VHH binders against Ras-specific guanine nucleotide-releasing factor 1 (RASGRF1). Designs and how they scored, part 2

Target 1, 187 residues: Ras-specific guanine nucleotide-releasing factor 1 (RASGRF1), of Homo sapiens (Human) (q13972r240to426)
Amino acid sequence: KRNQVVFSMLEAEAEYVQQLHILVNNFLRPLRMAASSKKPPITHDDVSSIFLNSETIMFLHQIFYQGLKARISSWPTLVLADLFDILLPMLNIYQEFVRNHQYSLQILAHCKQNRDFDKLLKHYEAKPDCEERTLETFLTYPMFQIPRYILTLHELLAHTPHEHVERNSLDYAKSKLEELSRIMHDE
Below, E stands for the ipSAE of ESMFold2; O stands for the ipSAE of OpenDDE; V2 stands for 0.75 times the mean of E and O plus 0.25 times the DockQ between their complexes.

## First folded at step 1 (VHH)

Design a08 (framework vhh_7ocj_1; at its last look DockQ between E and O 0.20; V2 from the best seeds 0.00; counts 0 for: pae E 15.3 > 2, unsure alone 59.6 < 65, placed apart)
Fold by ESMFold2-Fast, scan of step 1:
Structure a08 (fold): chain B 187 residues (1-187), chain A 124 residues (1-124)
Amino acid sequence: as target 1 above (187 residues)
Amino acid sequence: QVQLVESGGGLVQAGGSLRLSCAASGSIFSINAMGWYRQAPGKQRELVAAISSGGSTRYGDFVKGRFTISRGNAKNTVYLQMNSLSVEDTAVYYCATDQSYWLGDYISRSYDYWGQGTQVTVSS
């Protein structure tokens, strides 16, 4: 059953990376270009406020996903605790994103009051790979990523024997993610 | 409160088809994984099919090739198309959602929302 949790984690990471690609390629990069146009429907400051560091988050998860995929391709040796040693120091980037999410959505709402921007946004949202999801939906995925890792590690540990070589490393990773989640979701 | 409302159940002859729908409240639908479970008399609930936020699917071995799960994000609805039905498919079918976004991952402490169920009866 432990291997089923790992395979589920790989599938979820692939999907998350795809969601981040849609956020960056269908929305961030085109809107950044529109901000540089002759009569911009959105400012560069607005683009930065809405998307924050989402492009960097995408890069982080591309690396993590490739690492996870490589480990699973080396079946039956499913050792992946060391991937979290790489991921954990970089996850503090989520603190900025999560804490500023409400402001991001407020700026987006203000931008939608501009007719040209709203028309352009709807055009991007109509692309097939969006599957009837909005920009607001894509901006929401990173909000739940750290809690999702905590649940995954909890389940993985439940199926990892006490004597397993990875147990201490996985428990440490879970504890660090729980600490980060508490810090980020302070109200 | 988030609510899941199933519809489309009923009586059908063996070899027939049926389509179930599950309507969910609010925008939480678009970021969540959705699943269909079933429970036959005297049996435990079992996963029939699950679909992630991005459309990746997972099926129980007993329904592969016969059932298809899909979602309509604009309508906050998940569907289960059931083909080549057999008497063994007779059960109450439940819709469920998981805020973890995982494909029907069943961590006992992560249950979010379940529908009330819809009866499917397949006659011989």
Scores: ipSAE 0.418, ipTM 0.692, lowest interface PAE 2.5, mean pLDDT 82
Fold by OpenDDE, look of step 2:
Structure a08 (fold): chain B 187 residues (1-187), chain A 124 residues (1-124)
Amino acid sequence: as target 1 above (187 residues)
Amino acid sequence: QVQLVESGGGLVQAGGSLRLSCAASGSIFSINAMGWYRQAPGKQRELVAAISSGGSTRYGDFVKGRFTISRGNAKNTVYLQMNSLSVEDTAVYYCATDQSYWLGDYISRSYDYWGQGTQVTVSS
């Protein structure tokens, strides 16, 4: 059913927000602090290069997730098109993130050559929330979010009658995400 | 990088109707909403109507069901059907597009791009 797709979407979003939360709070922010220490294992520039706009992405999806919850709380009436519509402009930040991804990994690899940094990073990765996942893994999660939304909207539309009030809006959102995906991967 | 072209304004008698049109062009990938504002002489600019790409609408308090905003069949076009016009509706009407991100239930930020405006005059 259509509602099931929406519920699944909420669950997926919750998971993604958690992943971003770990990325930012377990890695980005502590590393920024470390960069400001007397003997920094990493520079602020390198931190910025590795994470780029991760914090902004986290914030965006925290808001989006709250919006989804609010809409679901109005069950059985589920209106989602406005949330996607409002989200779309900010999804451009993914273009920057995706384009920077390889460079991010290169800088991270370079930083790992520093023994102090490597030790620190391993310490962060060993935190229970990470579940033995590496920073590289967390940095990869945003790479798949746009495709996931496209698939979700595709599935949602498959269960949305053509006469449904949100059919066109959802289709529009899907098309925009697809366009974004093309831009992100072709440039 | 976004251009807005307005049309449909003019002179109309009280009780009459007008239909405003706005088309956006340029780098418009991230347009979130399109809307109409108006500014009468000596008054502040105020929201008339707005519609998101997802179809959500909002109207100024003075509209009271008289106006309807809708998206066109063409991409990034918006129409404002204005019925039961009164002298108080006389103003320059501006089309606007918003690329701002969402905070809360509504986008409260100022629009990113504005049209040149079209004069609407309602005579008694």
Scores: ipSAE 0.007, ipTM 0.241, lowest interface PAE 12.4, mean pLDDT 87
Fold by ESMFold2, look of step 2:
Order: sequence, then structure tokens, then C-alpha cells
Structure a08 (fold): chain B 187 residues (1-187), chain A 124 residues (1-124)
Amino acid sequence: as target 1 above (187 residues)
Amino acid sequence: QVQLVESGGGLVQAGGSLRLSCAASGSIFSINAMGWYRQAPGKQRELVAAISSGGSTRYGDFVKGRFTISRGNAKNTVYLQMNSLSVEDTAVYYCATDQSYWLGDYISRSYDYWGQGTQVTVSS
């Protein structure tokens, strides 16, 4: 059961990295280019307001995914909990994204009133990688990722014996993520 | 709001010692790696020492065993003990979170919290 949870963690992280990759490469970067055109359908300020620090989040999670993959392939000799210590210093990047998410959706809705922008956005959303998901959907995935990690750690701890070498490290990681979630809520 | 407050800088003779302190808000201290950075006139800011929330340390190559970073968890304070100081150590020393500690130079430093700095001047 423990192995099943660990494999599920890797699959979930791969999925999240894919979602972030689509957000950045299918939407952010092309819209940044469009904002520099002769008759821009969107301003650079609006692109920044919609996408916030999502490119930074993508890079972070690409690194985290590779670290997770490496540690899982070396199971049971590597402690998984040390990987979450690497993620915890990123508090301010998730706080900024979460804090501004609703404003970003409002700016996006306003931009959609421009026909040129709306047509362009629908073209990007039609790409097969998007699998019938909207830009709003991709912008929303980061909002729930920290709670998702907390639930995953809870499930892993439920299948980790109290005497296991990793037990204290996993409890520590979970408690730190819960503190981060509380700080994000209070900010 | 996040506050990092440095103290302990000043004027010191070559060969001497100083101890820098940085007081941080409790949540920032308990969650983040903390570091000391320095910037001399005309040079880029460089890492002096960093310590993770779990106590792991790293040092800039120029330190060569002369400096020691530590954390006092009861006081939410990180320290830098600087020994065998030379004129080349003269700089403004900054306390900061080090969100790139485990991730290297990949992430922008704009996401770190920075103190205002404390001047260290080593006279010959």
C-alpha cells in the first residue's frame, strides 16, 4: 500500500508539471508575443496580471519532479521528506499566486471582451494538449496544489509504521506544509 | 509583514572577529533556509553562508573555514561568526531567506526577503 501511495505521488507530480507546462507554453508565452505585435489584442500589463509568477512555479516544479523521481527510483534508501524541505522555502511564490488569483480571473474576463483576444485564446485552447480545458482551468491548478501535497503526505503516513526511519521526517514535512497553508489562508 | 533585522556590524582590525545577528519573524524563520550575503563596492552580491530550516549549511568558497553560520531557534535568530577578517571582507552584509538554497540559481532572487544590511569594515 505504501508503494502504491509513492507511485501515485510521482504520477500526480508529473500531471501537475504537464499542466504548468501547458499554461506557460500554450498560453503565457504566445500571449506575451501577441502583446508586442503592431495591433496588440492584450497589453503586457494584462498578461502579467493574468499569469502572475506561473513561469517561476513551472520551473520550481520541474526541479521538484526530477528530485522526486530520483528519490523514488532509489527507494527505500532515500528519505522522501528531505525533498519537501526543498519546496518549503517557496512560500512567497505560492502566496503571491493565491493572493492574486481572483483578480487575475477578472482581468482575463475583461480581456475576453476584445474579439481579437477572444479568438486567439480560443485558438490556443483548441490545441490537443489542452484536452478541452480552458485557460481559467489551467490558472486554477496551482490554487490547490499545497492542500494536495498535505493529503498525499497524510495518506503516506497512514501506511508508514511509527518505527519507520522516515516517520519523523514525513510528520515534519506535513506539519510545515500545513503551516504554509495556514499562512496562505491568513494572508 | 516579514521583517529581517541585522545587527553586529562595524569597524574591525584585520585579523579580528565579528558576530552578525539576524532576527526574523517566527514563521519566516521556521519555514525558510536563511543566509548571509555580502556586496562590496563594484561587485555583485555573493553568498557568504546559508543554513536550512533543518540545520544543513553551505558556504561560499572564499570563506575557507573562517566563518560559521548557526541558528538560535528559541530567539528566531541566525548568526554569522566571522573570524580572521581581512580588508577583502569589507562589504555590506545582508540577511535574507535563501529560497534557492536547494534549487541553485534556477529561481529568481526577487522571491527572497532581504534585510537592510549591516556594514562591516575591516581596516588594515
Scores: ipSAE 0.000, ipTM 0.155, lowest interface PAE 15.3, mean pLDDT 78
ESMFold2 (binder alone), look of step 2: mean pLDDT 77; pTM 0.790

Design a09 (framework vhh_7ocj_1)
Fold by ESMFold2-Fast, scan of step 1:
Structure a09 (fold): chain B 187 residues (1-187), chain A 122 residues (1-122)
Amino acid sequence: as target 1 above (187 residues)
Amino acid sequence: QVQLVESGGGLVQAGGSLRLSCAASGFTFSDYYMGWYRQAPGKQRELVAAIYSGGSTRYGDFVKGRFTISRGNAKNTVYLQMNSLSVEDTAVYYCAADYLSWGYSPSEYDYWGQGTQVTVSS
């Protein structure tokens, strides 16, 4: 059942990377260009406040996903501990995103009061790859990611023998993720 | 045949308490993430509380400190203890099951119950 958890983690990571690509390519980058137009419907300051460091988060998860795929290709030996060692220090970038998420949504709501911006946003949201999801939905996905990793590691550990070579490294990774989640989502 | 059967809903006065139960059958309960969601008229279905196969829990911001989720793997049942109820808690409460929490959103969850009505009067 351990292998099932690992394969599900790969599938979940692929979907998350796709969500981040939509956020960055369908929304962030086009709106950043619109802010540079002759009559901008949104300011560069508003773009920065809405999207925060989401582009950096996307790059991190592209790298993590490729690393996860590489380890899976080494089946039947599925060793993942070193990959989490690389991911953990980088997850500090989520602090900026999580702490400013509510403010980001407030700025987005304010921008939507501008008719030109609202029309442009709805045009981007109508793209087929959005699957009827809004920008607000895509901005919310990173809020769930660290909690999801905690759950996945918890289930992976439930199917990992105590004597397994990765046991201690996975326990450490779970503990660090729980610490980060408490700091970022305190309440 | 998979079944999730909710019970324990009903009418209660503000400040009161209710205990919801969800009896599961047709799958290996101990492997599943179990959650309670609610939907009020005109609103989207939202997370109330969740418990993972390993026992970790998660709560919606509006119920923290008032509600407690628990599970009895031997009885294939998940429970929601609801204290200090307010009129705003009035909704249909749904039990949900998802294998290893793979779903990113409720629409991707494996199984849903039919729901049980909770009505809180002033």
Scores: ipSAE 0.000, ipTM 0.123, lowest interface PAE 14.7, mean pLDDT 82

Design a10 (framework vhh_7ocj_1; at its last look DockQ between E and O 0.07; V2 from the best seeds 0.00; counts 0 for: pae E 20.4 > 2, placed apart)
Fold by OpenDDE, look of step 2:
Structure a10 (fold): chain B 187 residues (1-187), chain A 125 residues (1-125)
Amino acid sequence: as target 1 above (187 residues)
Amino acid sequence: QVQLVESGGGLVQAGGSLRLSCAASGFTFSSYAMGWYRQAPGKQRELVAAITSGGSTRYGDFVKGRFTISRGNAKNTVYLQMNSLSVEDTAVYYCAADYRTSLLDYFTGSEYDYWGQGTQVTVSS
């Protein structure tokens, strides 16, 4: 069952990275390009305000995902704690993202008042890989990642023997994520 | 900045062989499916070969075992070994990258993240 949790984690991470990829590649990057056009439907500042550090988050999780794949390739021996140790220091970027989220949505709403922007956005959202999901939806995905990790680690620990070499490290990682979650939501 | 740079194209006689290379940079190469497309004059762009990040491959119907796609993650390069070339294989060959893991099922030739500039392959009779 422990291995199953890890496999599920990999699948979930793959999905998340894909979501981030869509956020960045289908929306952020094209909008940055549009902001540099002769008649920009959106400003660079607004693009930055809406997406903030989304691209950084994407890169981070691409690395994390590759790490997970590498560990799983060594099945049945699975070591994951070191990946969390690398990830945890970088997860502070989520604090910024979460704190900026409401402002992001406000700016996006404001931008959508521009007819040209609204049309452009709808065009981007109509891409097949978006599956009729809105930019707002994609911007919400990072909001749930830390809680998801906490739940995953909780489940993983439930299936990890107390004498397991990674038990303490995983527990530590969970605790740190929980702390981060509290900080993110207490403000 | 993302770059896909094709090389290895040129003029070859029918029955000959070529090996195309596509050097990738600016993205996490190992996470992407890579593909080769070709476009002949007056024809639509068509899939030649694709390879997922996991190493699964797909080939166009016209390939019939003549071509082999492979990837070198250490060099961020995808290769296309083309054997038994015919005049009908004359085209511009394009390298493409896509993050979608199910790319083999979505190979329509239209919705890819990145494209190279292409390399000319000419097969003479």
Scores: ipSAE 0.000, ipTM 0.236, lowest interface PAE 13.9, mean pLDDT 89
Fold by ESMFold2, look of step 2:
Structure a10 (fold): chain B 187 residues (1-187), chain A 125 residues (1-125)
Amino acid sequence: as target 1 above (187 residues)
Amino acid sequence: QVQLVESGGGLVQAGGSLRLSCAASGFTFSSYAMGWYRQAPGKQRELVAAITSGGSTRYGDFVKGRFTISRGNAKNTVYLQMNSLSVEDTAVYYCAADYRTSLLDYFTGSEYDYWGQGTQVTVSS
């Protein structure tokens, strides 16, 4: 049961990393290039305002995903405590993203009034790996990830014996994520 | 210990066919994405075909419908059927395995967890 929760966590992390990859590679990086073109449809300042620190979030979750994969492949010695120590420091990065998310959507809506930008954006959104999702959808995925980890940790703790060596560390991680989620959404 | 063992390579005349097999052990095969890569002398390793644990497939552009990847989960084996071979297909072919990669990760060969030793495919004119 505990291993099933961990394997589902790996699968969910792969999905989230995929969403972040699409956000950065299908939208951020091409739009950054377009902002440097001869007749730019968007400014560099607007690209920064829309995408915030999403590239940093992607890189950190790549590291977290690879760490989770490595722990699972090291069966039967499945020890997760130091992996969550990696996750907790990157939550400061989420605070910045969450705080500015609504402003980013407003800037995006304004940029879409430019016909050249809107046509370019729709071209990027038409790529098959977007699966008919919009840039707004990809920008919103990080907003849900912290609550998702809290639910996963809750389920993992339900299958972790109280005397387990990691019990206290997992409880601490869940508590810190709950505290951070509350702080991020109170602003 | 994880092992990926390729077989089925060899010398074949242009227009001919080969079937490559990769026998896997030491991991839960049905949970892994599997792929075939090739490397010609002096060239970078490139994707030939990949298949997810769920059975979705991808092919390199040069394949042009000539190759088919498949997997036999009951036998822990991934296959590559290669038809209409040409001299340009001459390379060492490698089997690779990775745990539940995303769509974007399919084509980043450095992220595969395990690699086989390779099997030589040589196509003569």
Scores: ipSAE 0.000, ipTM 0.104, lowest interface PAE 20.4, mean pLDDT 80
Fold by ESMFold2-Fast, scan of step 1:
Structure a10 (fold): chain B 187 residues (1-187), chain A 125 residues (1-125)
Amino acid sequence: as target 1 above (187 residues)
Amino acid sequence: QVQLVESGGGLVQAGGSLRLSCAASGFTFSSYAMGWYRQAPGKQRELVAAITSGGSTRYGDFVKGRFTISRGNAKNTVYLQMNSLSVEDTAVYYCAADYRTSLLDYFTGSEYDYWGQGTQVTVSS
């Protein structure tokens, strides 16, 4: 049961990393390039306001995913608590992202009033890997990642014996994520 | 502010088909996983079908091969196509939305963020 939760976490993390790649590669990087063009449809300040630290979030989760994948390949000695010790200090970037999200969407809505920008955005949103999803959708994924980890740790703990060497470390990680979630989402 | 409004329920005879729709508003629909649950009188709510933001689907064992879940992100709507209906399918069907990008077996049910009011499906013999 515990191993099933862990393998499900690996698959969910792979999907999340893929969504962050789409956000960064299909939207952030092309729009940053467009801001430097001869006829810029968007300013560099607007790009920064919309995307904030999402590229850093992507890099963090690429590292976390590789770490998770490596631990799983070490089966049967499947120990994961140390990965959350790496993740926890970096989660302050989520606090900034979540708090900036409403402003991000307001700036995006303003930019969409520019015909050239709107056409360019729709061109990026039409790419096959977007699967009929908009930039707003991809910007929303990080909003709920911390709650998703809390849920995952809750289920992992439900299948971890009280005497297990990782029990206290997993409880600590869950507690810290819950604290961060309260700070970010109690509005 | 968030609303999930189900439609398409009603009375059908055994062997018939029905299509349920759930119109969503007040949140970024395409970023959410969507699900259909049902509850018959005196029973617990059970998962019928679920679809992730990316389009992966999951079905309850009793409906596999008969029901199909789909979503229209442009219309902010999730659908449940119900074929080969039996009396055992009689229940109130609820639309639900989950903030996660994927639905896992261990993370369904009470973890859903939003629920609709439900729509009655009655199958007569």
Scores: ipSAE 0.149, ipTM 0.502, lowest interface PAE 4.9, mean pLDDT 83
ESMFold2 (binder alone), look of step 2: mean pLDDT 82; pTM 0.844

Design a11 (framework vhh_7ocj_1)
Fold by ESMFold2-Fast, scan of step 1:
Structure a11 (fold): chain B 187 residues (1-187), chain A 124 residues (1-124)
Amino acid sequence: as target 1 above (187 residues)
Amino acid sequence: QVQLVESGGGLVQAGGSLRLSCAASGSIFSINAMGWYRQAPGKQRELVAAISSGGSTRYGDFVKGRFTISRGNAKNTVYLQMNSLSVEDTAVYYCAADEYWDDSGYLESEYDYWGQGTQVTVSS
């Protein structure tokens, strides 16, 4: 069962990386370029306020996904705890993103009052890979990722034998993510 | 949007060599990994070879030592050099590309783009 949880996590991570890729490549990078144009429909400050560190979050999860895939390829000697230890310090980036989320949506709503910006945004949202999802939807995906990892580690730990060499490291990782989650929701 | 076009397929004698090429066009900077799959009549599609953006390679057990995958300098092209061909290598060969990572052979569904395929026939 342990490996079943790991395979489910790998597939979920692949989907999340795809969502982050769309956020960054279909929205962040094109809007950043638009902010550099002669008659910008959005300012660089607005772009920074809306997207914050989402590009860094994307890179973090691409690295995590590659690491997870590599660990599975080392079957049957699957060692996962070290991967989470590397991820934990970088997940502090989520604290800033989550706390900034309401401000991000306020700035986006304000920018949408500009006709040129609203037309450009709708053009990007109409791309097939968005599957009728909006920028607001893509900005919401990272809001739930830490809670998702806590649930996954809880399930992984439930299927990990008591004498398993990684049990203490997995417990530690779960504890740290729970602590981070509490701090993020502290307002 | 990415388009993949295969070339180099054809008829070859057993023991011979053939080189397949795959060219990607469109949003090529979003491509991270590329690979080759094959499918013989009445059989499931299987991984032949894959190469990551960093140059790491993976091969199916049935082609190790005989086939070599490589990437062009522009990184939007991938090649499959097939040596010591046997009748068992007869199949339609498909080029595939992934935006995020390389396929390990167990996550075929992770490839985002596929070519139309090129026929390789090995005669005795």
Scores: ipSAE 0.000, ipTM 0.101, lowest interface PAE 20.5, mean pLDDT 78

Design a12 (framework vhh_7mjh_2)
Fold by ESMFold2-Fast, scan of step 1:
Structure a12 (fold): chain B 187 residues (1-187), chain A 126 residues (1-126)
Amino acid sequence: as target 1 above (187 residues)
Amino acid sequence: EVQLVESGGGLVQPGGSLRLSCAASGFTFSSYAMSWVRQAPGKGLEWIGRIYTSGSTSYNPSLKSLVTISRDNSKNTLYLQMNSLRAEDTATYYCAKDLYYDILTGYYRSYGMDVWGQGTTVTVSS
């Protein structure tokens, strides 16, 4: 049913926000501080290249997740399409992130040649909330998020009657995300 | 039950082309990325490439110019097109069920390549 798709989406969004929180708090913010230290193991330019837009993506999804939670608290009147409409103008931030991903990984690989950086990175990766995952893994999660929304909207539309008040808005949101995905992932 | 059946192997002349097929059954084919792997006689396994649920592909850099992977979800079939075959391409070719794409979470899940076919043998010889 439609409601099951919505509740699954909320659970998936909560998990994604948690992964973004780990990326930003366990890696980005500590490495940014390290770049400002007396003996920097990494430059500010390297941090910017590796984590391009990661903090902004985290803030956007915290807002989106809170919006989803608020809508669910209004059950059974679940209307969600306007949340995607709010996100769409901001999702060009994903275009930059996705296109930068290979460069991000190249800069990270170069930084790992520095013993002090590699040691520091391993300390961050050893934290329990990382659950044996590496920085590369966390940097990969945003790569799939736009495709995830497209598939979620497709599934939601399959369970939304043609006469439903949100049908056109959900279809529009799906079409815009598909357009963005083509621009970001195609060459 | 989950099953993968490769076909299309055989004897081919150096410089020739060959297309292999993999027929999948017993699982939702469209929800999985699929891979091709080969093993030359007396050598280890070599990954050829992967095709994602979206149709996007990723290849072993050593083989990228020589191979193309495609899929037909309506027929539950995976394909490997190979061109400019060399004696070094003599191997048993396997298709494998790879990454699961969970439509509701949007993440690829790696359980390893947990199902492999029995393979189809390609011999490149004059």
Scores: ipSAE 0.000, ipTM 0.095, lowest interface PAE 18.2, mean pLDDT 78

Design a13 (framework vhh_7mjh_2)
Fold by ESMFold2-Fast, scan of step 1:
Order: C-alpha cells, then sequence, then structure tokens
Structure a13 (fold): chain B 187 residues (1-187), chain A 123 residues (1-123)
C-alpha cells in the first residue's frame, strides 16, 4: 500500500502548508505592518522574536508540496527520495525555530500586556480561516512536523521492497530526521 | 527546439549485444545529467542509469552488470551499450535530460524525453 501512504502524505502536506499560510498571512504580515505604523503596538524586534524564520519554513514547504504533487500526478511509478534532499537542509531552520519557541511565547505573552496589541491580536484570531485557533496554536504546528515526517517515512519504508531503488535513500533520510528530532524535542 | 532522438534499436538474438544512441539538440548538452529509461510492452517505466558530463555514472543495481552508459559531449550524443540480452529486455528505450540537481534519479527531474527506440530480443 505504498501509494496510499504517499497520497496520505500529500494531503497532510497540503494541510500543513495551509497552516503556515495562516501563520504568515493572518499574523506575521499584518503585525509587521503594524510595527511600521506611526504608533506601533509592537516593535519589529518583537515580531522577529515571535516569528523567527517561519516565513522561510513556509516557502520551503511550498516547494516541497509542489514537488510531491508533481511526482504523484506525472508518472505511475512513484519515486520520492530526492524530495527529502529539500528537507535535510531545512533541518537547521527547524532546530532554530524549535529552540526559539519558548522565547517566542514569552515575548508574545509580554506583548499581550499592551492593550492595543491584545485587541489587534484578537481581531486577527477572529478571522474565519483561523477556525477559533490562536496565534500560539499556529506557532506550535512546526514543533511537531519533523516527527510527523519520521512516522510517514517509517510507514513508507514498511511498504517499500528491499530491492527498490529508493530504499537506501529513504532509510538515510529517516535516520537523519530521527537524530535531529531527538535533539529538538528531548533537550 | 529542445529535442532528443534515440536510434540503434532493432531485433537481437538472446545473448546478443546492442548499442543505442541518443542525439541531443537545442540545449547545452554538457550542462545536464542524461538518463536511460525503458518500458516493456504493457508495463511501467524502468530506470536504467544516468551519466553526468564528466562521465560519472549511476546504474539501477538490477541492470548494472548488463549495461554501460557513456557520452560524447563534442557530438552531443549519449550511448547505451547492452550485453547478454534476454527476452525480458524487450522494450522501448528512451533517453531523457535529467535536470534534477539532487543525488537520486526521479522521473520528475527528467524534463525532456526522446520518442523512444524499440529493442526486440527474440530467436
Amino acid sequence: as target 1 above (187 residues)
Amino acid sequence: EVQLVESGGGLVQPGGSLRLSCAASGFTFSDYYMSWVRQAPGKGLEWIGRIYYSGSTSYNPSLKSLVTISRDNSKNTLYLQMNSLRAEDTATYYCARDSSIFGVVTYYGMDVWGQGTTVTVSS
């Protein structure tokens, strides 16, 4: 059932890209604009501390999602190992994001003590596509994405024959993701 | 126009050898990995191997002992040498420009394909 795992991965990736778009378009972009106003309710430094490299993470996953879609639709034989070459360089970005997460939430909590900021944030959180989720929730999604890929690769490998051309490359990618996930989530 | 044209296919007896050629035009041949791919009647695509401009090659492990890929950058030509041919090697053989910059071959990375040349192994 290898193809079923790949289709499931595509749907999960589409959902994650949507979550990253909400983070960037509903929160990062409007708050960055607010920081540029004549009486800013938040500083540019605070915006950078809260969101860090999330915009870069979004762009990388847009590329990964398009690559995954193209492979699924273009050929009856599904080969995916080269897509994980995109993920491996991204791991350093995730290490930075995950390490910064507690600090990000501390800065956000401090900013919420400002009445003007708190009202503006609640206004953004009320948008329909947020579905009653908060900025804190959207900042949490990247925290678990690498572990989700490990589970997906584990399932994909379980359905990949040992003689398959991609087996060694997929196993290598899984082992690297496991090493980095341990560092990000256990320290 | 960017184009790849295979030639050299035909009827071969079991145990025989055959050399296929692929003529490239409309792009800088030496800038690309080039791949060979085959498709048996009624079956899916099977990757054979790839070669970089420097002559560095990678092969499908199941076919490595039976094939050799080479190229002549001065003639914009790619070659596939096949030895010890069997009936199950009967297929249409395609050359493809591999624009993938990653270490693993993918059909997605193959953005230009030839029309194919047919090899029939029969006695």
Scores: ipSAE 0.000, ipTM 0.092, lowest interface PAE 17.8, mean pLDDT 79

Design a14 (framework vhh_7mjh_2)
Fold by ESMFold2-Fast, scan of step 1:
Structure a14 (fold): chain B 187 residues (1-187), chain A 124 residues (1-124)
Amino acid sequence: as target 1 above (187 residues)
Amino acid sequence: EVQLVESGGGLVQPGGSLRLSCAASGFTVSSNYMSWVRQAPGKGLEWIGRIYSGGSTSYNPSLKSLVTISRDNSKNTLYLQMNSLRAEDTATYYCAKEGITMVRGSYYYGMDVWGQGTTVTVSS
């Protein structure tokens, strides 16, 4: 059912926000602190290169998640296409992150050659909330988030009747996300 | 090098249970949306369910009472638990990575990496 897809989207968004919180709180902020220490195992420039604008992405998705919750709380009138109208202009932040990703991983690989950094990184990765996931895994989640929204909208449209009031708006939102994805993943 | 390999299929009696496994290599299942799909002999593909990158799941409403999807991140492996199996559940079961394939201005949504399949036969 259409409503099941929407509720699943809310759950997926909550999960994504949690993943972004782990990336920022367990890795970015502690490593930024380490860069400021005496005998830093990583430079501030390396931190910026690895994480780029991930804090801003986290902030954006906290806002989107709250908006999605508000729409669902308006049940039984479940409309969400207008939420994407607000989200779409702000997603330009992903272009920088996605295009920087290969460089981010190269800098991370170089930093891992420093024994002090590698030990510190593994300590952070061992935290229970990481669930055996690595920093590379958390850096990968934003890489395909826009494509995953496209897949979700595709599924939502498959369960939306042709005469539904939101069908044209949802199709428009999907088309806009496809444009953004094309710009970010042009190869 | 990106590959999915299903296992655990076989002959099961009606009313029985079975757990299928799907081992991923060359990518991380927790970074992707993963689906289970089946195809009965001579019929089309039927989507069973999905596990999102964060671990939440969604299911085909027709099958929700019969199946549970889970994963083990430490083993990079996806699972499909099936209960109360019926003769009509006889099919080849596939795990798949969801994605978008772009070909010169066109998007093709769906599964972009498939396993080889594992066959489940429900019969006495």
Scores: ipSAE 0.000, ipTM 0.217, lowest interface PAE 13.5, mean pLDDT 80

